# Ledger of designs, part 23: VH-VL binders against LON peptidase N-terminal domain and RING finger protein 1 (LONRF1)

Target 1, 211 residues: LON peptidase N-terminal domain and RING finger protein 1 (LONRF1), of Homo sapiens (Human) (q17rb8r558to768)
Amino acid sequence: TAELSHLTKNVPIFVCTMAYPTVPCPLHVFEPRYRLMIRRSIQTGTKQFGMCVSDTQNSFADYGCMLQIRNVHFLPDGRSVVDTVGGKRFRVLKRGMKDGYCTADIEYLEDVKVENEDEIKNLRELHDLVYSQACSWFQNLRDRFRSQILQHFGSMPEREENLQAAPNGPAWCWWLLAVLPVDPRYQLSVLSMKSLKERLTKIQHILTYFS
Below, E stands for the ipSAE of ESMFold2; O stands for the ipSAE of ESMFold2 at other seeds; V2 stands for 0.75 times the mean of E and O plus 0.25 times the DockQ between their complexes.

## First folded at step 8 (VH-VL; framework fv_umesolerbart)

Design f_vn (from e_t6v with heavy chain T57N; at its last look DockQ between E and O 0.92; V2 from the best seeds 0.79)
Fold by ESMFold2 at other seeds, look of step 8:
Structure f_vn (fold): chain C 211 residues (1-211), chain A 123 residues (1-123), chain B 107 residues (1-107)
Amino acid sequence: as target 1 above (211 residues)
Amino acid sequence: EVQLVESGGDLVQPGGSLRLSCAASGFTFSSYSMNWVRQAPGKGLEWVSFISSSGSNIYYADSVKGRFTISRDNAKKSLYLQMTSLRAEDTAVYYCAREGYVSGGRTEWFDPWGQGTLVTVSS
Amino acid sequence: EIVMTQSPATLSVSPGERATLSCRASQSVSSNLAWYQQKPGQAPRRLIYGASTRATGIPARFSGSGSGTEFTLTISSLQSEDFAIYYCQQYNNWPLTFGGGTKVEIK
């Protein structure tokens, strides 16, 4: 099962929106090519496909996130309701096509751990500051917007004790990026980062813009 | 400091075999894709092979397909190039090269390069 | 395979003057273009990536421009340490390919 969940070659790519690790991504699928792609993912037992935003020059972006299929409902009219959650982030190495949908060879991304004691201390301080800013932003939202976020994405994940334990870093960072109204190019940049410090710094800049 | 140190270059006869090694230090080796690039004496640069950070994706230049095998050992922080059926045209300095880094962009440029190891294929 | 063509093969420039190096791709490589400097007996050194972004530690006198098929490396005020061979490299498509090089020499 684990072996089947670590695809790297000719990975099927859904070209649609940004997806982030740990974040739910419910999909309504009507196009025959994507219905075929999802059916194949289930039949082969992989139950995964990549999600990338579109790119005018390359058809889809150089970075994306794997989606894990939790449930799928095929409707008689040809539509599918697909319940997914974000998994590992990836970089596109080489693009391909199969039966009308995109494919890619990919390389999974993981955060590079900071090991210098002074840098770890600074990272902790930055994390705690930005987390507090994120909490403040969320609590200051109008009730309607906060309720919509809670309904679609759930509550903001709690801060994590070990900042560097997870390969993708703290889950709250990805939740926040999913709910914030920023443009895709900036989102792609953050998705691609292997430095938690860099990611926190960019999140801080985004939060300052909305404060 | 990030360092790449190649070894294993030698004088061999046509049809012979060599194994090149590259020892990496000063960075998280398992987080980077790696490449071999060669330069024939007095000539330009030619990309030879690529291996992804986990080793799961491998690409070769057409000139070496079927004869060269790239591999890596992330635990030993080492990159390898097994060369067989060597030809005079394979005579070159072979560089170990780490992929570049940039957020949001493609990273298949090289930084840093090793010092190179000379392979000479001559009768 | 994308063929990278550099011109001129040799460029003679006086110290303090501007050097302009050209690199052409046989098909679009977008901005996926890097420049390297190589001195005799040394490995190449990265200068520019993304067509125009200077790598960390590269002096501001080095600048890159272009997109698609036409690219330029400019050295705005040539220093004695800048006399070397310069290579462009595309990383838009596999296989990765380099230009033939431009030797920048003292006039």
Scores: ipSAE 0.770, ipTM 0.896, lowest interface PAE 1.2, mean pLDDT 91
Fold by ESMFold2, look of step 8:
Structure f_vn (fold): chain C 211 residues (1-211), chain A 123 residues (1-123), chain B 107 residues (1-107)
Amino acid sequence: as target 1 above (211 residues)
Amino acid sequence: EVQLVESGGDLVQPGGSLRLSCAASGFTFSSYSMNWVRQAPGKGLEWVSFISSSGSNIYYADSVKGRFTISRDNAKKSLYLQMTSLRAEDTAVYYCAREGYVSGGRTEWFDPWGQGTLVTVSS
Amino acid sequence: EIVMTQSPATLSVSPGERATLSCRASQSVSSNLAWYQQKPGQAPRRLIYGASTRATGIPARFSGSGSGTEFTLTISSLQSEDFAIYYCQQYNNWPLTFGGGTKVEIK
């Protein structure tokens, strides 16, 4: 329900890896605290939790992504296989703890839409250029790496006609960030951006580095 | 041009009530968390209250908790502070402040500030 | 609550000279520290965020440094318009807190 999908207070946080909107994030869960957290999410009907990477100065990073639970398989040995997909991005306002796992008060992030006709035109031009660079990079990968990406992440999402329709911008941007071997600092920076122009510009810089 | 304009400051008696307003323009108001910050005459700055962009998370300074209520109307691009049980110590210029922006970092600094509205609480 | 202490309370400086303002936190705030300038009868104006990042439109003579508990604002060559009160503010923990201010005035 919409009400359950807008959790903002004491949101359960899985501290593990980087997650992105629209990108699958399959998990093997064996720690008792996270098994409890997942079970609670299912029992309460929310079926989602936040994913953040660890932080040396805090318990976890200031930015993350909600994961929506699609399937859970509870194994006899106490492990769980959890199929998730990335949803809304968020920033952390305030940290907490519940029964051994982290929680947070959060603020959801969405792109600020540009309304000026000239800016929309410039954004389309930048998008098309960076999309072409991403396609070129992917096609120039060695077959082994390309095959591994296709197996684990699927194909690059199709080009979208309305660049600003989705609150997080084009899905292909997030797919690309998930498969690129970039530093966590760049990943967090892009996750935090409210501007598609900023995100495309950063992706372009990253792609130029690998060119 | 990003602009914040406060209004509603007045002279009130101790124990009285007052509602402050802040009109925002030149930016997507619903995308930013907002704050009230006050400054007593001749004194320093004191953070008063925070409200997240959707309005779902709200924090208060201990000095005002239970007496002040922050709210926002994103359709009207407006921020409010309902003040009750006012004390002499609440006498200050009250500033509306937008939260800052930077990719990858924390954003709880203030940019821009409004020009402020004066609240005087005296008998 | 994190207490921010600024020193000195008043700094007398001649135009063209360097001014160095100190801000100390009662516990680590990492680099989550901002600096503001305030002139009489005006709202504060942000100068620095992230301890050292100069905001857009702020002259290069303003620089910030520090991390953890000790921070410095430096004005490398004071101009007539720089005589004002300067505040630091931490945004690492709730509640958000300001230092008491340093008034920079003509010597």
Scores: ipSAE 0.790, ipTM 0.899, lowest interface PAE 1.1, mean pLDDT 92
ESMFold2 (binder alone), look of step 8: mean pLDDT 92; pTM 0.934
ESMFold2, look of step 9: ipSAE 0.724; ipTM 0.882
ESMFold2 (binder alone), look of step 9: mean pLDDT 92; pTM 0.934
ESMFold2 at other seeds, look of step 9: ipSAE 0.770; ipTM 0.894

Design f_vny (from e_t6v with heavy chain T57N, light chain N93Y; at its last look DockQ between E and O 0.78; V2 from the best seeds 0.78)
Fold by ESMFold2, look of step 8:
Structure f_vny (fold): chain C 211 residues (1-211), chain A 123 residues (1-123), chain B 107 residues (1-107)
Amino acid sequence: as target 1 above (211 residues)
Amino acid sequence: EVQLVESGGDLVQPGGSLRLSCAASGFTFSSYSMNWVRQAPGKGLEWVSFISSSGSNIYYADSVKGRFTISRDNAKKSLYLQMTSLRAEDTAVYYCAREGYVSGGRTEWFDPWGQGTLVTVSS
Amino acid sequence: EIVMTQSPATLSVSPGERATLSCRASQSVSSNLAWYQQKPGQAPRRLIYGASTRATGIPARFSGSGSGTEFTLTISSLQSEDFAIYYCQQYNYWPLTFGGGTKVEIK
């Protein structure tokens, strides 16, 4: 983009659901304001907009995820089917409005790497334990629920050799959070975390609740 | 340990210019938004300016807009405040402050603060 | 901008007694309220964030409460090191704003 700050200032915000890095987020868009917002994103070439859940005290939550537009299909009845995938996580600095839809100044989030060898070892152990718990949970689901997850979200991403290579941490963590029937407050809290250890610990807590 | 050390405070005449620096250590500087906060002698605290972790978003108090410029160099782990058109009412101790952290909540509180550097604007 | 009003301006309290400091916001700031302590010649230090959460290393005698527009900092059993100026700060809206301070001094 011509100006680096363009992707962080007055970012269009779709206020609807929780989105996560690497996770598909298909949308049915019928409201004129969001149709306009998406049209603008395509026309300007950015092909991105932020996704945030609503918030009672503010118009939308303080944390969200950018969605990358992969495809738009216009239906005869005036709706649009928008195929997106989650990108970078962000926090909201300042809220605005444009032509009926929300906007925000944002700051992108990424994980802080752990460098201590003992801490890396402990992180690996925690990761492998929680990954195993997630796999067990998924394999023990009733066939109906497993099939629904596979249809809408795809398979659990393969675990990664370097846990700290990606700025958002392992993709399987976000996939799991997207498919688990969890309390919305856990979803938003995990999205905001800059520590992989903290995220894995919270995911472990969630998985223990379901077992 | 986390540390912020300001420098560059001096005695200057009205209309003058001055550049403040803040050296950061003990944390991943590029992961935190930074602020300047000032305190006039015998007075309370006043937020001056904010810069996001990447430097892409910058906010100023109305009292300093157009005269002060905040910047950062993430490679040098340094925060700066370029002051111009200085006035007597800019006389204050200037603190460098790191934004806080908490999961899920807002983080625009300050932890830690530097020791401060005194700017005096007088004839 | 959000005006933060602290009262009283000065609070005289005997060592070992309880101090209660008030902070009011001109509009709701939800729970996005922090408290700081400042001693002469020193930088402020964080005490409380999120209205009621003690920062790491802060003694249990410090407690915060409130939400919306009314907030309280309570210091139980004052120690000699607690005689200082205390500031509240809202971080719900830009610009960030502080209260005028409450000086806690020996009665």
Scores: ipSAE 0.762, ipTM 0.892, lowest interface PAE 1.2, mean pLDDT 91
Fold by ESMFold2 at other seeds, look of step 8:
Structure f_vny (fold): chain C 211 residues (1-211), chain A 123 residues (1-123), chain B 107 residues (1-107)
Amino acid sequence: as target 1 above (211 residues)
Amino acid sequence: EVQLVESGGDLVQPGGSLRLSCAASGFTFSSYSMNWVRQAPGKGLEWVSFISSSGSNIYYADSVKGRFTISRDNAKKSLYLQMTSLRAEDTAVYYCAREGYVSGGRTEWFDPWGQGTLVTVSS
Amino acid sequence: EIVMTQSPATLSVSPGERATLSCRASQSVSSNLAWYQQKPGQAPRRLIYGASTRATGIPARFSGSGSGTEFTLTISSLQSEDFAIYYCQQYNYWPLTFGGGTKVEIK
């Protein structure tokens, strides 16, 4: 309805797949309700909507990620190709409905920063270890699987000098979670975490399982 | 040590106004949603109001909607409840409560609670 | 709004015995159910969340079960400090609602 700098109320929700901060999420949209939702987002200037996976008990999961629309291509057969990238993570507070598509009141999530000097050192050590493990895992993939990942998700983001600069933590963590073949319950749990240490620890566990 | 301390409870006349405060310490206040919960003397618990961590979403119980206003100041680590048009039925101990945390699940339970502050509405 | 009904209102038991407290929701709240303990002059204390997950520091003798509309809190071997009022609370829908409480008292 209006251009807002920070959407949190009656946010339109696309119920489809897992999305992660900084990760591209290209979509083919054919359903009239979602075409309407996306058209409204562009016309109002917000150019964002939430992405949540489906849930057996509640229509969609309690956690999701905002998608920023980068471009839309309309096809003659009525479909739209929507180029998006993940933004802020969120928790669902209250569910709603508008013109056939879901909506939600949401609360954005961001990491709690570590300020203790010894804890920062330990966090850096853990980060560097897990990043190295992730790089090794990716380099040891068969060429077929590596090329599929590169085509769909792009290359692994480079490590960041300041681990705590971004509200969601390092981008490479989200890229890795997007490409790893893990159970959706693990994916939702990690998406919800407010601790970089907790996230890195879980990623390390997952990588060790696939080693 | 995580702690919530309420203040501002008093005796007021029907139709009066009162402002409750809750001072938070020992945790990152701006990362948590906050609630007010009340308990009339000798009675059970009633949820009163919710405010999200940024303050952008606010919900009220129907019994107080239009009369009470919840707010927060993240810089001062403080939660507030402005009460107006008070009624005898608003007499209760008012608790400040922090929303819980668990990864992957809903978090709208309360941990911790403050000690409570008594509001008495009587002529 | 979701009405939470607790039974019994009062439960008289001896120390060392098992106590079973019931909480019923007027419609399904999935597993979004918490239990609290409250002693005289004190604020409530969290025991259980997610219907069955024991909060940190809560003794193993406390257990929760159930989903949907029917929930149970069990205290497997009552200790002297367990005599209190217990409340259930649903957090599946707004407004958040509590049960009326069950007082567990010494026989």
Scores: ipSAE 0.791, ipTM 0.902, lowest interface PAE 1.1, mean pLDDT 91
ESMFold2 (binder alone), look of step 8: mean pLDDT 92; pTM 0.932

Design f_vpy (from e_t6v with heavy chain S103P, light chain N93Y; at its last look DockQ between E and O 0.90; V2 from the best seeds 0.77)
Fold by ESMFold2, look of step 8:
Structure f_vpy (fold): chain C 211 residues (1-211), chain A 123 residues (1-123), chain B 107 residues (1-107)
Amino acid sequence: as target 1 above (211 residues)
Amino acid sequence: EVQLVESGGDLVQPGGSLRLSCAASGFTFSSYSMNWVRQAPGKGLEWVSFISSSGSTIYYADSVKGRFTISRDNAKKSLYLQMTSLRAEDTAVYYCAREGYVPGGRTEWFDPWGQGTLVTVSS
Amino acid sequence: EIVMTQSPATLSVSPGERATLSCRASQSVSSNLAWYQQKPGQAPRRLIYGASTRATGIPARFSGSGSGTEFTLTISSLQSEDFAIYYCQQYNYWPLTFGGGTKVEIK
């Protein structure tokens, strides 16, 4: 329904970890407030909620990612096993509270597409360079770390022929941000960016730091 | 060149109605939240209304709630303010303003502003 | 609603001198504070956002500082084109609110 595609008012917010478009985010939920939140999401048919990291100045960060619920299993001990994947990125407009869990009015974000032929060529060149650097970084990891990433996040998504087809850009960028050992402030900055060029440039700087 | 051009300001009787328009160019209009801000002659600035980039979230100043309606047409790159039940205190220059952009930060500052359109409510 | 109080209402400054404008919030707005310049007969122009970040194209003589409830705009060496009214605006809470303005005029 239109409701499922346009949830922007009083969106339930899980305050926990960083989530990214296309990236799985499995959750074990035990707090009564979050169990209630998730049960409501299923009952109303929206099957989604926002994920934000905590913030010391506010209750949660100004940017986050919607999680789409794929499966939920309520356990007898009060825990919920929730299988989710990242969807749309968003900006927080206004904060609220409902029955112990956070809510927000939000605005969804997507990339501004580049149309100029010279800029598209430069974007392709940057993309291919950063993609190659990401592959090299991943292949040069110790086997233990690479295995942990594969177990938790899966394989790096294949590059996409049309770099600007998806509203959030190539999935491999988000996968890489999910696995890179950087602090949430840098991750939030990249999550908030409106262009693939900005994102690739930041990712390149991060990879260079770790090379 | 980023440009915002307001139009529709006029002399109107108390209780009357007026529709303001703002034409945007030089940027991806659908990617930015938009605002109306007004300034009474010789007075300071007052925020009037906000509309999110998709149009799905709208806020109003208490002084205009129930009387003003903000809307946008992303295909036409246009922002609107429908004003009804106009009062003398609504007399002002009305500015169209684009929300700012900064990665990772809050963005509810205004850049750029249009040149404004004058609304006068007088009998 | 957050009340923004600017002082002084009018500041008389000689060209080449330093101008210091104050803005106080009725409660903390963190660093979510912007400054605007408005010349007679013109629309406001953005100067500073995030309390201290100059917007693109703004001369280095403009600087902002402060956080929480107390903020300052400084013009280090006043030029003839800087005589204008300056407004602060908080964007930490809805509704968005402006200060009453400080008019900077030639001494």
Scores: ipSAE 0.751, ipTM 0.881, lowest interface PAE 1.2, mean pLDDT 91
Fold by ESMFold2 at other seeds, look of step 8:
Order: C-alpha cells, then sequence, then structure tokens
Structure f_vpy (fold): chain C 211 residues (1-211), chain A 123 residues (1-123), chain B 107 residues (1-107)
C-alpha cells in the first residue's frame, strides 16, 4: 500500500505539546531522536505520528492526537521545520521505545452519536448556547489578542449544520481549546471524551470562567 | 439495562475446541473494548484476552496465546472466544467483561461483567 | 508481568467491625488499581477504580486508598452482605493482573 493511514501499532510518538483534531501544529525538530522519527515517517510513507504531552509517572500522557505531515523543510544542519495538522484522537494502550523515541499501540477515539430525536434537539440547543458564548468571548478579547489568535490559528471554524457528521465533533470546539489558556489536565480530559454533550458542557464551564 | 450474556460453555475432551459467545445490550457496543476473564473453580481471576473497539488491537495472556482467538462482530453486538487445543488447566468459568470509562484516565478495569459460562476440560 | 500480592489471605471479622485489606504491586502501577467483590456463584462486582474512586451505587462504607505499590481497601462497618472474596487488579501494564484475593469471613 502507498500509505498507512490507519496506523495503530508501534506508532511513533512525539512527546512535546497538546495537539487537537483539525488544528495546525507547526514544529521545529532539533533532537536527533525526533529527526530520525520524522525521517522514518516520510520514508515509510505513513507521513504521520502521534503527539502527546509528557507525564510524570509514564513517558507521556494516556491520550493524544495524530499529526499528519503537510510539509517538511530540511535545513542544512539536518534539522527540520515540520508543518502538521491534527487528525484522529487516540488513547494509548501500550508504550514502547524505538531508537530513543517513544512508540505506542493506540486505539482511535470517535464520538458516540446520539440518535434519539429529543436528545438530538437538546444537544443542538446546548451547542448553539455554547457556540454563542464562544463567539462572545472572542469578540470581547482585546484587539491585540484577537489578532494574535487569527495569525497563529486562523479564524474560528464556522458552525456546522450537522453536529455529528465529523467523528471528532464540531471543529470549532477544537479550535477553541487550542487558543484558550487552560490547564493541560482539563485539555486532556476533553480530548478523551466520546460524548459531544460532555465536551460542550466542559467548554461552557471554561468559557464562564473567562467571561 | 447494560447486560452481557455468555454462552457456549460445555464439557470437552483435552485437545478439543469450543467457541464462546457474549451478547451485549444496553450500550453502544462498538465504542467499547472488550475482555475475557476466567476463574478456575475455587481459584482466583485471570485475564485472558483483550480486543479493542474496532477489533484492530488484540492482546492475549501467555497461557492462551496461539490456542485462543478473540473476535467481535459489532453489527451483532457480540464478542467471541474461539478455543482450541484445550487443556485441563483451561477449566474455568469464562466471563465477558466490558472495559470501564473515565475521561482522561486509563480504562482497563471491568464494568460490567457477565454471569459467566463454565468450560470443563476432562475425559 | 506485575505480580499483585494481597494480604491477608483470610480475614475473620465480626459484623459491624472494620476490615482492612492490603494489595501490593511488584512495581509502581500509579493509581491504576481496581477492587472487586465476589460472592459464591456470582460474577465479580466492581467496587473501586483509580485506587480510590467508588463506583456508582457502592456504599460509602467502602473506601480505597494508596498509590504506587501499596493499596488498601477499607470496609468501615461490615454488613452481612460484605462477607465475600475481594480482588485487586492493576491496569497500568499488560498483561492485566489480579491479586490472589482476600476472603472476608465471619469470626
Amino acid sequence: as target 1 above (211 residues)
Amino acid sequence: EVQLVESGGDLVQPGGSLRLSCAASGFTFSSYSMNWVRQAPGKGLEWVSFISSSGSTIYYADSVKGRFTISRDNAKKSLYLQMTSLRAEDTAVYYCAREGYVPGGRTEWFDPWGQGTLVTVSS
Amino acid sequence: EIVMTQSPATLSVSPGERATLSCRASQSVSSNLAWYQQKPGQAPRRLIYGASTRATGIPARFSGSGSGTEFTLTISSLQSEDFAIYYCQQYNYWPLTFGGGTKVEIK
């Protein structure tokens, strides 16, 4: 096959920062272990690797996000500037190591779809309320902060007509989590959720804190 | 509400084969990883096998590796354990178990358990 | 694999008294420990996960504590239905492993 787009075993893990579905994650790769990891990802054709934050008890957190390599700029000293974007969320099943970098067996996460018509209606109402709160928060930011967000992350994704079309839920939720200055433990918790209702509720609590 | 019902336990001879089934109801089966856990009569609990929600990742205890095959059918909401080359030490009650859920934490604890199905390996 | 050692093997306790059950891991399992109760002829019932979090519907008399390698299940005032075998289970490493159990029986 030309590409390993559904990698689940011995997945290379970059231990650095929080990544989110649909959100760009530009990287500057200096460490020899990660230079090797990136080069292998390109050579094998997978062009993806997992991103996890570090963990005190283990090498890295139990949840992460796959990064898809969009572009790589090789520098004369062998270092790379790597443009990536977040893909599928995952949980870590088993940890490993290869040539100085971490690996994992993983399980991809998807939202559980709500099929009951009353529950769909309630979910839409909650979504619209939280989306409105997010828009208000963004509009109330000082111009300098708003401009910085737009420069680094782009504009907030538009509200989606079908809330449950994407396996990870609405893209604007992930964009918001990426730009908000929240505790990493809250961010990991939200990343792990398979309930859009629970995710929206947590986002609402976060936004209330900042309003 | 949430239920797991095992079936297929029987008396079999050493070297024989048996297929266990577990029917799930009351939850979105395709969203949960599943396990088999066994208990020999009068003895403790032993984890046997794990299968991820999609079926893409499978682990076995060393004691059964190469002899047992775990599988699932998400459309039928069913978990299976195909056992071959059965030995006397495989005699046990076999439990179907769903993995736990907690946002941000590890989930490899079991809730709920089925009531179990007895496999006896004897002449 | 991680060996889970439970002590004592048998604990004789009068109704209304406090029971303290110990579970030791051969290496750190962080807080990734669960406790189960099993009565004769029944499936195990999850009591505690994450070392200290009670499952929904579990009476407040059950409490769990510990992290790393040393864990404790405490039953503060034993009821007649609490006489059973209790197992700890670690889920930090594969394979998943259980302790040998502690039988809590009437004195």
Scores: ipSAE 0.697, ipTM 0.868, lowest interface PAE 1.6, mean pLDDT 91
ESMFold2 (binder alone), look of step 8: mean pLDDT 93; pTM 0.947

